# VH-VL binders against q9nrl2r1430to1533, part 19

Target 1, 104 residues: q9nrl2r1430to1533
Amino acid sequence: GGVHELSAFEQLVVELVRHDDSWPFLKLVSKIQVPDYYDIIKKPIALNIIREKVNKCEYKLASEFIDDIELMFSNCFEYNPRNTSEAKAGTRLQAFFHIQAQKL
Below, E stands for the ipSAE of ESMFold2; O stands for the ipSAE of OpenDDE; V2 stands for 0.75 times the mean of E and O plus 0.25 times the DockQ between their complexes.

## First folded at step 8 (VH-VL; framework fv_ficlatuzumab)

Design p5 (at its last look DockQ between E and O 0.89; V2 from the best seeds 0.72)
Fold by OpenDDE, look of step 8:
Structure p5 (fold): chain C 104 residues (1-104), chain A 124 residues (1-124), chain B 107 residues (1-107)
Amino acid sequence: as target 1 above (104 residues)
Amino acid sequence: QVQLVQPGAEVKKPGTSVKLSCKASGYTFTSYWMHWVRQAPGQGLEWIGEINPSDSYTNYNQKFQGRATLTVDKSTSTAYMELSSLRSEDTAVYYCAREVYSEGWPYYYGMDVWGQGTLLTVSS
Amino acid sequence: DIVMTQSPDSLAMSLGERVTLNCKASQSVVNYVSWYQQKPGQSPKLLIYGASNRATGVPDRFSGSGSATDFTLTISSVQAEDVADYHCQQSYSTPYTFGQGTKLEIK
């Protein structure tokens, strides 16, 4: 593709990335740092991947975009106990996302 | 019995630093986030920051960013809050508080155990 | 920062009356609101978290309700030992913020 107008999906991804609690989700988990991650999480995803899909116009429906974001959070809560820094960040970021997603 | 124990009082001069302690007992120290909250005389509560004792990850109120430092000593189950460049406006009771979390998602949080607080007086 | 505003600032009630304390958030905090009771010279005590979840050991006369921006702490039948300041707090986003508090007295 070429240059396109900023979409609602793009804007929301920007807001998610800029959020203080986005750090666990910016990029895929390192297999080196977390050796067992990909043994547990079978559909890994991160904000940079979602952003790329948005930029490539791979989301035809808002539901598809939302599903990927929810998968990202689901992965976090599946792998991380609820008291971890990642899970707590995910909880706050997801709450933020749910409010913002109402605009889609 | 779950409890957080804090020193009763500290007196400091402006421009100095103070390091307040909070000793936890009766529970697994690394399993619960620790918060620091202060209350100036006759005022409401003000959140300073939080720390995860398991990995020492912290979040700070920007108001205190650069002045407040949260740390933990897992070997003694003690949380610390250091506040530098003290001002008269920092005079307050400083609380540490354990945060409870709900069983299932969505996870809700509340500070269910509080220390008795340390009165910090900053005066010339 | 999210501003939590409590109302009223103070109130005096008769024993056995229903007490309603309000907390308004400057923006939606979903259900991430806690309520604390603070008696004179004491530390705050958690009453409600997640807007409506009663903390362990809290009498059932205390209940929380609300969502998004409007929250309420209710004491179904106020007792003498309920005299205290009550604080609401949001944990939706950092920094956590508290209301200015409501002082409850008994007539």
Scores: ipSAE 0.848, ipTM 0.939, lowest interface PAE 0.6, mean pLDDT 96
Fold by ESMFold2, look of step 8:
Structure p5 (fold): chain C 104 residues (1-104), chain A 124 residues (1-124), chain B 107 residues (1-107)
Amino acid sequence: as target 1 above (104 residues)
Amino acid sequence: QVQLVQPGAEVKKPGTSVKLSCKASGYTFTSYWMHWVRQAPGQGLEWIGEINPSDSYTNYNQKFQGRATLTVDKSTSTAYMELSSLRSEDTAVYYCAREVYSEGWPYYYGMDVWGQGTLLTVSS
Amino acid sequence: DIVMTQSPDSLAMSLGERVTLNCKASQSVVNYVSWYQQKPGQSPKLLIYGASNRATGVPDRFSGSGSATDFTLTISSVQAEDVADYHCQQSYSTPYTFGQGTKLEIK
């Protein structure tokens, strides 16, 4: 917790959103556009949801924040085969996140 | 046997356009990203861009944005790179290259199969 | 753009000697580095991907190492057929970028 951790979480989320490869993760996947997504992914999450949880101080531990971001990537790789544009974006954004998360 | 076949040479005048082809065989064309890379005489390699043949999603080196266009024809397993407003500085060998990745996480990408290249000469 | 800087620019080695080629990234690229061999008049050939994974069919004398910003390609015992240009490349972020190359010759 604490105010310094919340500022660090917000800064990291802003950097993720600004990254060119954030496009698959900005908001929850549309059931209309991707009808079978929620048959496969049972714990959906996206950057807008994570950012809202940071703004509402819903993370008590840094590990909870990291777990949500890693869940976001895990969902991407579970649903999307490795040759898809979404999986490639996820791979690059996750690599960026791992570098930035060392600052926590 | 995986192959990428490119024509050997093209000669163009400055200010014109060229559309280079890369015919793939021996693998499922839509399962692998395709890259375009050029090499000016005596120079290093320069990445032009990438395309996912399954959905035509592209990323370009910003140096070529607005001049380069990557497309695919899934029915012929052929990738294309069109370069407009040609200049003498565009004289180079242009390669297509298939991307591969490591098994498991994280995926690391490399270009495992290359065409033999098309020599584009741009001169008056 | 991430700049990949190779060193040395060129070198000449005796047969059987150990060669170390260096590649430095202007920022961390984690392990997203590939190495290519390009013999005169030929297209590049993938040697190493993911910093240390040998591509299929590449002889065991080639190995890669490094992470973050500093990467090496090692040839444990140089052979005559190893005369080529060697390129490193990052695939961490677009645009993908190559080093300027290292020319290896036998003296």
Scores: ipSAE 0.490, ipTM 0.859, lowest interface PAE 1.9, mean pLDDT 92
ESMFold2 (binder alone), look of step 8: mean pLDDT 92; pTM 0.944

Design p6 (at its last look DockQ between E and O 0.96; V2 from the best seeds 0.00; counts 0 for: pae E 2.2 > 2, grease 19.3 > 18.9)
Fold by OpenDDE, look of step 8:
Structure p6 (fold): chain C 104 residues (1-104), chain A 124 residues (1-124), chain B 107 residues (1-107)
Amino acid sequence: as target 1 above (104 residues)
Amino acid sequence: QVQLVQPGAEVKKPGTSVKLSCKASGYTFTSYWMHWVRQAPGQGLEWIGEINPYDSYTNYNQKFQGRATLTVDKSTSTAYMELSSLRSEDTAVYYCAREVYSSGWPYYYGMDVWGQGTLLTVSS
Amino acid sequence: DIVMTQSPDSLAMSLGERVTLNCKASQSVSNYVSWYQQKPGQSPKLLIYGASNRATGVPDRFSGSGSATDFTLTISSVQAEDVADYHCQQSYSTPYTFGQGTKLEIK
């Protein structure tokens, strides 16, 4: 049930964070470093935020958890051109996520 | 015409270093990732690493981590691969290759333009 | 690292025959598989990327299929100029890895 799902979410977040291509997603984008980011991205999210939500048991459904992860990737692809390092990392990490999410 | 030009050959002694060049032309150099792949005589292809010429971000095959260094010179549209502590096992043809990506998501990748390769011979 | 295993190692076919080359990944690589043709003394040439997308200028007789772990390169009607080594490669995760190659000859 809920405890099992929580554990599954926790484990998946750990795996995402440990992935070599997680670096763009570990924490929220700095407004100082990227001044226009929050003018474009209206629902910012990152793995550390998602991890906190998992720890606080804010996800009642796997779909809610998946939606946040997908939002994280969609933000990346919305802001970053496809040839950027961030977009390429995001592509690989998302592919990894899609495979792992099938286990949820 | 899109092309990558590499020197034909290099000969080095074990323990030394080599810096191979790859000059790109016919396209926007900073818009495509550059890969380095080698092929030992009669063997398959081995991925060394990739570099984004735009920001010089790199990923390396752990096998070469600390020994291979990828760089670019945007002013000359040239990619470089330096390999240190050369061994006889490093004898191979070294290719640079541009990576193309699909227009739509998900982005798929393939190395669509290859240099002619540089034959590196490491021998005492 | 993800291991890509090609089969067969070599094959000889008659002109006009259908050729099927296989590539198996040690784990799922989604659709992130490319196929390359390498003729003797030449650099590899991209044929397929994203498992099934034909690269620009590649003849229609070449096609790619498969997903997850099992991938196939098909030549619908093999021609004399198709004599080459064929390599599969995954770009799902770093390090990118190649199969050991398949050598295609014409009888």
Scores: ipSAE 0.898, ipTM 0.952, lowest interface PAE 0.5, mean pLDDT 96
Fold by ESMFold2, look of step 8:
Parts: sequence; C-alpha cells; structure tokens
Structure p6 (fold): chain C 104 residues (1-104), chain A 124 residues (1-124), chain B 107 residues (1-107)
Amino acid sequence: as target 1 above (104 residues)
Amino acid sequence: QVQLVQPGAEVKKPGTSVKLSCKASGYTFTSYWMHWVRQAPGQGLEWIGEINPYDSYTNYNQKFQGRATLTVDKSTSTAYMELSSLRSEDTAVYYCAREVYSSGWPYYYGMDVWGQGTLLTVSS
Amino acid sequence: DIVMTQSPDSLAMSLGERVTLNCKASQSVSNYVSWYQQKPGQSPKLLIYGASNRATGVPDRFSGSGSATDFTLTISSVQAEDVADYHCQQSYSTPYTFGQGTKLEIK
C-alpha cells in the first residue's frame, strides 16, 4: 500500500483510459439507456470509479486493484454476446491489461 | 456454402474514388465481423480495417483513416469499401474476409473465408 | 504499429521433410497470432489462429506454437500441394499487421 504503489495504479488506469478500446468502460452503464443491465450485473464498475478509488487511496493491495479491473471485464463479457463491438473491445483491452499488469 | 463474391477488376485515374463491393451468402451476415485487406503486386498483405455489420462499428488502420470508408447494406448482405484520393500506389488486389472466433474465453479470431479479390489499377 | 518479422524469406525443401517457419513480433502479442497459406494466384487461407489452434479442414501436418513475441508454424511432412507463401498476422492490437511472408518451394 504506499504512495509509490498508488502511482503505479494511477499510471495503469491512465494507460487503460487512453487505449482506443476503452469506450465501453469509461463510466457506469446508464440504467435509463440500458434498463435490464442492473438486473444482470450485480457489481457494476467502470474506469472512472476505479480511478476515483485510486485517488482516494482505497486500494491497499495490488490484488484489490486487479480484482476491480477484472470485474469490469467479466461484467462486459457476461452482459454482451461475443460478437458485439463491446465484447471485442473488451477482449482487446483485457489482453493489453494482462501484459501491463505484469509490471505491478 | 459460405461465399464472399467480389468483382474481378476496377480501373481508376489518380485523384478519383472507388467503391468496392463484397457480397456475402451462406451465413448470417450480421453475426460476423468483415475485414478488408489489400495486397500490392509482389507484396505482402496490408490490413485496411474492419466493420461489424450489425451496428456498422468500424476500426481503421490509421494509414487509411480519412481515405477509406467501410459500410454495409444489411438488406443485400453486401459490404463496401470506398477509397478516395487514389494514387498509383493504391494499385493492389483488395480482399474482403469474414472473421471467425473461438467459442469460449479468451476469444481468438482469424479470417476464415476470403473473397477472390478485386484488382484495382490506378493509372493515368 | 506492431511489426511482424518472418524468417526465412524463402525456403526450398524435399518432399516429406519437416519445415519450421518463424515469426517475431516487435512487442508481446500474447497468443493473438494467426497463420495464412496463400498459393499462387489465390486468396489467403486460414491455417492457425490463437497461435496453436488449427482451423477447420486444415491437415494435421500443420501446427503452430509460441507466445508473446516468438511464433512458429511447423509442417511435419511437406507435400507438393504445400508450395505457397505463408503469412503470420497479429490480432492483439489494431492495426492488425502481417509479416512479409515466407515462400516455400519443393526441390
């Protein structure tokens, strides 16, 4: 949990946000626009929420940070069929994340 | 039988545009991503971009962004690639190709069905 | 852009010999590599995807291996119909990129 580890979490979140395939993950899915989403997805999360948790020092272990990022991807794959644009973006962003996360 | 049918050849002058077609049959057109790839004479393969025929979402090779436009017509199961501001360097065979993917995670994908290609010649 | 570099550029083999074709990525692409066969005058045909998964209808003599940056396509016993150009491609990151190809001939 030190300040140096929080800087590494912040750097990784910045890299994820800058990635071309981040668009489905930037903010929480709107219940108004997608009414059934929260009936299916019980633990919603998005990059803006994760970034705020980093800013507020809410992650004590790298595993907690990694778990939130992986939850974000698993929500995408649970809600979206594999042939959708969201699922393909999620697949590419997750592959990028796995390589970058080895640096933590 | 899954097929992608393309016209055999097109001849254009520099500075003009071309719109190449790719007619799909034998499968559900909107369920598979479509790619466009070109091959200049005696050269390797170059990826132009991809389109999801369901929602028309596109990704382009940035080399072609601003010149290439991918579209689909769901009613005729036809994909299109328009290339503007043609140069002699655009002379190539242009392929459309259907993407296939694995049934589980992680999703691996490849281009399993290719059209025969359209030879575009750009010359004065 | 991720550069895919194939070696050798060309290769001549006797019938029945084992062939190994190499493909190196300029950065890790995990297992997101496909291999294509292109016979003269024809469009490419998918052989391998996900580094090691053989596409439907591809003969058992073709196999793929590797991860991260170093990938191989192996033909266990070369046949006359295997005369072609062989291309690797990464699908890890857009733009998807192909190697320059390896030309396989039979002596």
Scores: ipSAE 0.458, ipTM 0.854, lowest interface PAE 2.2, mean pLDDT 92
ESMFold2 (binder alone), look of step 8: mean pLDDT 91; pTM 0.937

## First folded at step 9 (VH-VL; framework fv_iluzanebart)

Design q1 (at its last look DockQ between E and O 0.73; V2 from the best seeds 0.00; counts 0 for: pae E 4.0 > 2)
Fold by ESMFold2, look of step 9:
Structure q1 (fold): chain C 104 residues (1-104), chain A 122 residues (1-122), chain B 107 residues (1-107)
Amino acid sequence: as target 1 above (104 residues)
Amino acid sequence: EVQLVQSGAEVKKPGESLKISCKGSGYTFTDYWIGWVRQMPGKGLEWMGIIYPGDSETRYSPSFQGQVTISADKSISTAYLQWSSLKASDTAMYFCARGWYYDYEGLYFDYWGQGTLVTVSS
Amino acid sequence: EIVMTQSPATLSVSPGERATLSCRASQSVSDYLAWFQQKPGQAPRLLIYDASTRATGIPARFSGSGSGTEFTLTISSLQPEDFAVYYCQQYDNWPYTFGQGTKVDIK
């Protein structure tokens, strides 16, 4: 990586958070409100955690950053049926991510 | 440098309203939970509730549900604790604290504000 | 709601000696247990999280152990600045409850 890649990761996360469909992904799913979530999802991740990892320079390769973003969407599709608001938001945000990621 | 700076001490009478504040700096305010803790004189610590400023999701401890309002204004990185009608029993020190998820099971509170002393007496 | 019970209520210890504080949960909280220090007139300070991991900047004389329902904070070789009230807190289930505290004072 380097300074340019870290700035690009920061910019991409900011754009994802600003997107209207980011609401399912801002923070980890509540174990209180969704008790079975962590019985199904074993590698949880969210945008706030990804942003903190960028801020702490924990991504050494662009592939590591992309893998966390894709894990975030994969978790959404694994837990949520296709017709839910969460899955639909995930589909739209993932499409946006793919477009923005080509600018890396 | 992570800081939580709370509003100053308050002296109030029963029946008055009050809103105290907690301003976060040195981190992405919308990415962390903020919790409020009461400490009555000479007593231990009690969680009142938590808020996620990024989406305003709020949870109250059962004994404080309906007793206070927790809110946030993310545009100025500030969380609030509010009473519509104070009681003498609300006399206490109130702390805010920042919470972070460790993994899918954990949420711990790592930085605390300096506290706001609220005194309610007739 | 998970009840956290600390013992003893007060622990009198001389500087340079070891203090051992206990915390018991009413049901398993796995490793999701934090310890806090609070000095008079000050905010709590995070010492230990995940039962045994020291928070940033916490001296090595503080150590935590245990899991499930039984937890211990050990302070080796107490320093003058360590005389305070210590709280445990579980964060496995909302509400994230505190113990009632253990006061460590000068013998």
Scores: ipSAE 0.310, ipTM 0.811, lowest interface PAE 4.0, mean pLDDT 91
Fold by OpenDDE, look of step 9:
Structure q1 (fold): chain C 104 residues (1-104), chain A 122 residues (1-122), chain B 107 residues (1-107)
Amino acid sequence: as target 1 above (104 residues)
Amino acid sequence: EVQLVQSGAEVKKPGESLKISCKGSGYTFTDYWIGWVRQMPGKGLEWMGIIYPGDSETRYSPSFQGQVTISADKSISTAYLQWSSLKASDTAMYFCARGWYYDYEGLYFDYWGQGTLVTVSS
Amino acid sequence: EIVMTQSPATLSVSPGERATLSCRASQSVSDYLAWFQQKPGQAPRLLIYDASTRATGIPARFSGSGSGTEFTLTISSLQPEDFAVYYCQQYDNWPYTFGQGTKVDIK
């Protein structure tokens, strides 16, 4: 991608992180707090990791960036039951993301 | 360029309180862990604790639990290490360091502050 | 906590020679092992992480190997600037722990 795409990714990550429902996604899940998490989730990812990839220009296509964000949500919904705070936050944040992603 | 800049040397007396700082720049401060390491004079390195400024999750080494407080102010990209009551045995060099993930939540620390010398004597 | 033990305590080496430093863990730390270099009056500098990956800007003469409980840092040809104290550190389990250090001095 070009400079414009990179800037768009950066801005979108900033918006996601600042969102009230970003707390489950700011960093990787703690295996101390959730001992079985990584037995279930095999491709862990979080917003700080995604931002790092953006900063390192690892995303050449918007689709790659979107795929990682969607993976992040997918992991959340895979591990967390629908009635959990994490899943509810994820649902709202994903909806927000889908709206913002249309600008990419 | 990633940098961690620590506050200056401190000369204190036993019983005094102290708060030293570590300011990060050149990267997104809230996305990386900050750790504190003690090095007593002529001795090795000891992990004291770590903090994630993004949500203020903090972990202390057992030896330092309850002995110090680690905090962060993400608005100014600064982490802190503080004592409520210093002891002579707290005389040491204190380093902060930036930590990044390897394989889930295992952290390696790639950038370090220049250190803050704390001298506690009566 | 996991105890890290380094050997030897002091290693005297001539410039241009190979230096081999050992680090042992009291239990397996997989490859969650880092090596640091520290010179007098300076902060530690990350040399190796993940047991064998050189950090950015680290010369090729530094190499790390091992897994589990036994690790080695090798300096293939010691340069004058390499005389320092070297620490290994595990980050497999909190609290993270350092070895007691190996001092590499000039023979």
Scores: ipSAE 0.504, ipTM 0.883, lowest interface PAE 1.0, mean pLDDT 94
ESMFold2 (binder alone), look of step 9: mean pLDDT 92; pTM 0.935

Design q2 (at its last look DockQ between E and O 0.69; V2 from the best seeds 0.00; counts 0 for: pae E 11.4 > 2)
Fold by ESMFold2, look of step 9:
Structure q2 (fold): chain C 104 residues (1-104), chain A 122 residues (1-122), chain B 107 residues (1-107)
Amino acid sequence: as target 1 above (104 residues)
Amino acid sequence: EVQLVQSGAEVKKPGESLKISCKGSGYSFTDYWIGWVRQMPGKGLEWMGIIYPGDSETRYSPSFQGQVTISADKSISTAYLQWSSLKASDTAMYFCARGWYYYSEGLYFDYWGQGTLVTVSS
Amino acid sequence: EIVMTQSPATLSVSPGERATLSCRASQSVSDYLAWFQQKPGQAPRLLIYGASTRATGIPARFSGSGSGTEFTLTISSLQPEDFAVYYCQQYDNWPYTFGQGTKVDIK
């Protein structure tokens, strides 16, 4: 994308970061705190990384940006059982994302 | 540009408290880890601990656990290293550094503060 | 904790010559290995991460290699500004640990 599309990605990421349910997704899961996470999750991603990729204009297509966001949620649901606080937060934030992504 | 600016040199006596600071600028402060490294005079480098200012997740190296407090104030983009009661053996240079996790490459520290010299003597 | 051992302790090299620094880990650290340069009165400077990836702005004369327990930093043509102490550091498992350093000195 163009300059307008990159601004839209930035706006969407900022809204995701500000959402109350963003807390599991702000940074990569700590290997120090959760040693087995990277044995299970092979393509880790988080909002801080996505935000930096937007800032550096690393997304060439909107689909690439959307794929990283959806990967973030997919990782959450793969690692966390559905009854956990992390998975519940992921479900609510993903629903919010789908609504906001319609504005793209 | 990315900068980590540390507070100035300190001359203290044993038993006194001290809090030194590391202010980050030119990047999203809450998205990166901050670590503290000690270098005693004429010696090598030792990791003391790390903090993620976004949520205050903190880890200490075992030899420093209970000896110092690492904290951050994200509203002013500043990390802190604090002693409640200094000892002469705390005389050293102290560095802060910024770290990034990137796509399972792990956490490595790319930008460093200028250092804060702490001298503790009678 | 993982002990990092560097050799030699001091390396005397003439400008323009090749310098080779060694680092060994007490257990495998995969490629989670960084190299730092430190000049007197200055902060450490990141040279290499991931055992072999050059950090931004680091000259091509610096190269890293190795994995597991044995690692090498090579300076292919030593410049006057390269006389410093070099540290390896593992970041595979907490606590992160440095080697004791290799001083590269003018011959």
Scores: ipSAE 0.006, ipTM 0.622, lowest interface PAE 11.4, mean pLDDT 89
Fold by OpenDDE, look of step 9:
Structure q2 (fold): chain C 104 residues (1-104), chain A 122 residues (1-122), chain B 107 residues (1-107)
Amino acid sequence: as target 1 above (104 residues)
Amino acid sequence: EVQLVQSGAEVKKPGESLKISCKGSGYSFTDYWIGWVRQMPGKGLEWMGIIYPGDSETRYSPSFQGQVTISADKSISTAYLQWSSLKASDTAMYFCARGWYYYSEGLYFDYWGQGTLVTVSS
Amino acid sequence: EIVMTQSPATLSVSPGERATLSCRASQSVSDYLAWFQQKPGQAPRLLIYGASTRATGIPARFSGSGSGTEFTLTISSLQPEDFAVYYCQQYDNWPYTFGQGTKVDIK
């Protein structure tokens, strides 16, 4: 169960990263480009961080993995207005994630 | 095991070009930053710049902007530091290091290459 | 850029004694502060990050403290292998900057 689940997390992250709408989420938001980001977002996260956690087997439950992915999207929607490219990409990627997560 | 292996020592003359390398292994190369640090003989450490191999975003320290070029080839998990025209003052040890996030985009560097000695003299 | 200043330049300590190294930032770097150890002919080794978190494999005798502009690295009981140069480094703002180093040698 655990080994299979870990593989599923790895695969899902790979699919998320490869998605066309993953660009806002591949790494943490630049402090240089967005100086106020970390004044607003208190639990920053990105796909590279999530992948690292997967690789280190830090997720013991699927719910923990899902929570981090959802946090990633939540941060995006919290900071970015709905009409931004980031928010639109996030909306599409999250929909994709929700479909793939059903396979976990 | 995470490792950064740098290319060998270089002996060059002023005006020559040079490209040294840093190969990462044991981790997802595209997910971590790589930084370059200069240490002149008997001196301290100086950040030159950093690169994110995943998208090749690169940041240079002001004193090194335009003086060197940092690049990466993620297909072979290798980062590069290069000079178009070396000066005697470029004689130094050069280290690469792997950078990871601390809370925000601030990076701490937990693994280092063994260093590449570059000697530039007439 | 943020200037990091270490003191003292050289610290002479006997084996088994406590060593206290200081690092000051020209402006607040919060806890985005790392400590490195470097021995002759070797690459720097990360000791502390986040001002107070020991890196993996670092002995418990190494500890970091401080926040904002004042930081301290403490070696509770100096071992023979601890004689080296120690650097602090801020990573709160790019460009990241090192202190000039403190050399810990044998008294």
Scores: ipSAE 0.876, ipTM 0.951, lowest interface PAE 0.5, mean pLDDT 96
ESMFold2 (binder alone), look of step 9: mean pLDDT 94; pTM 0.955

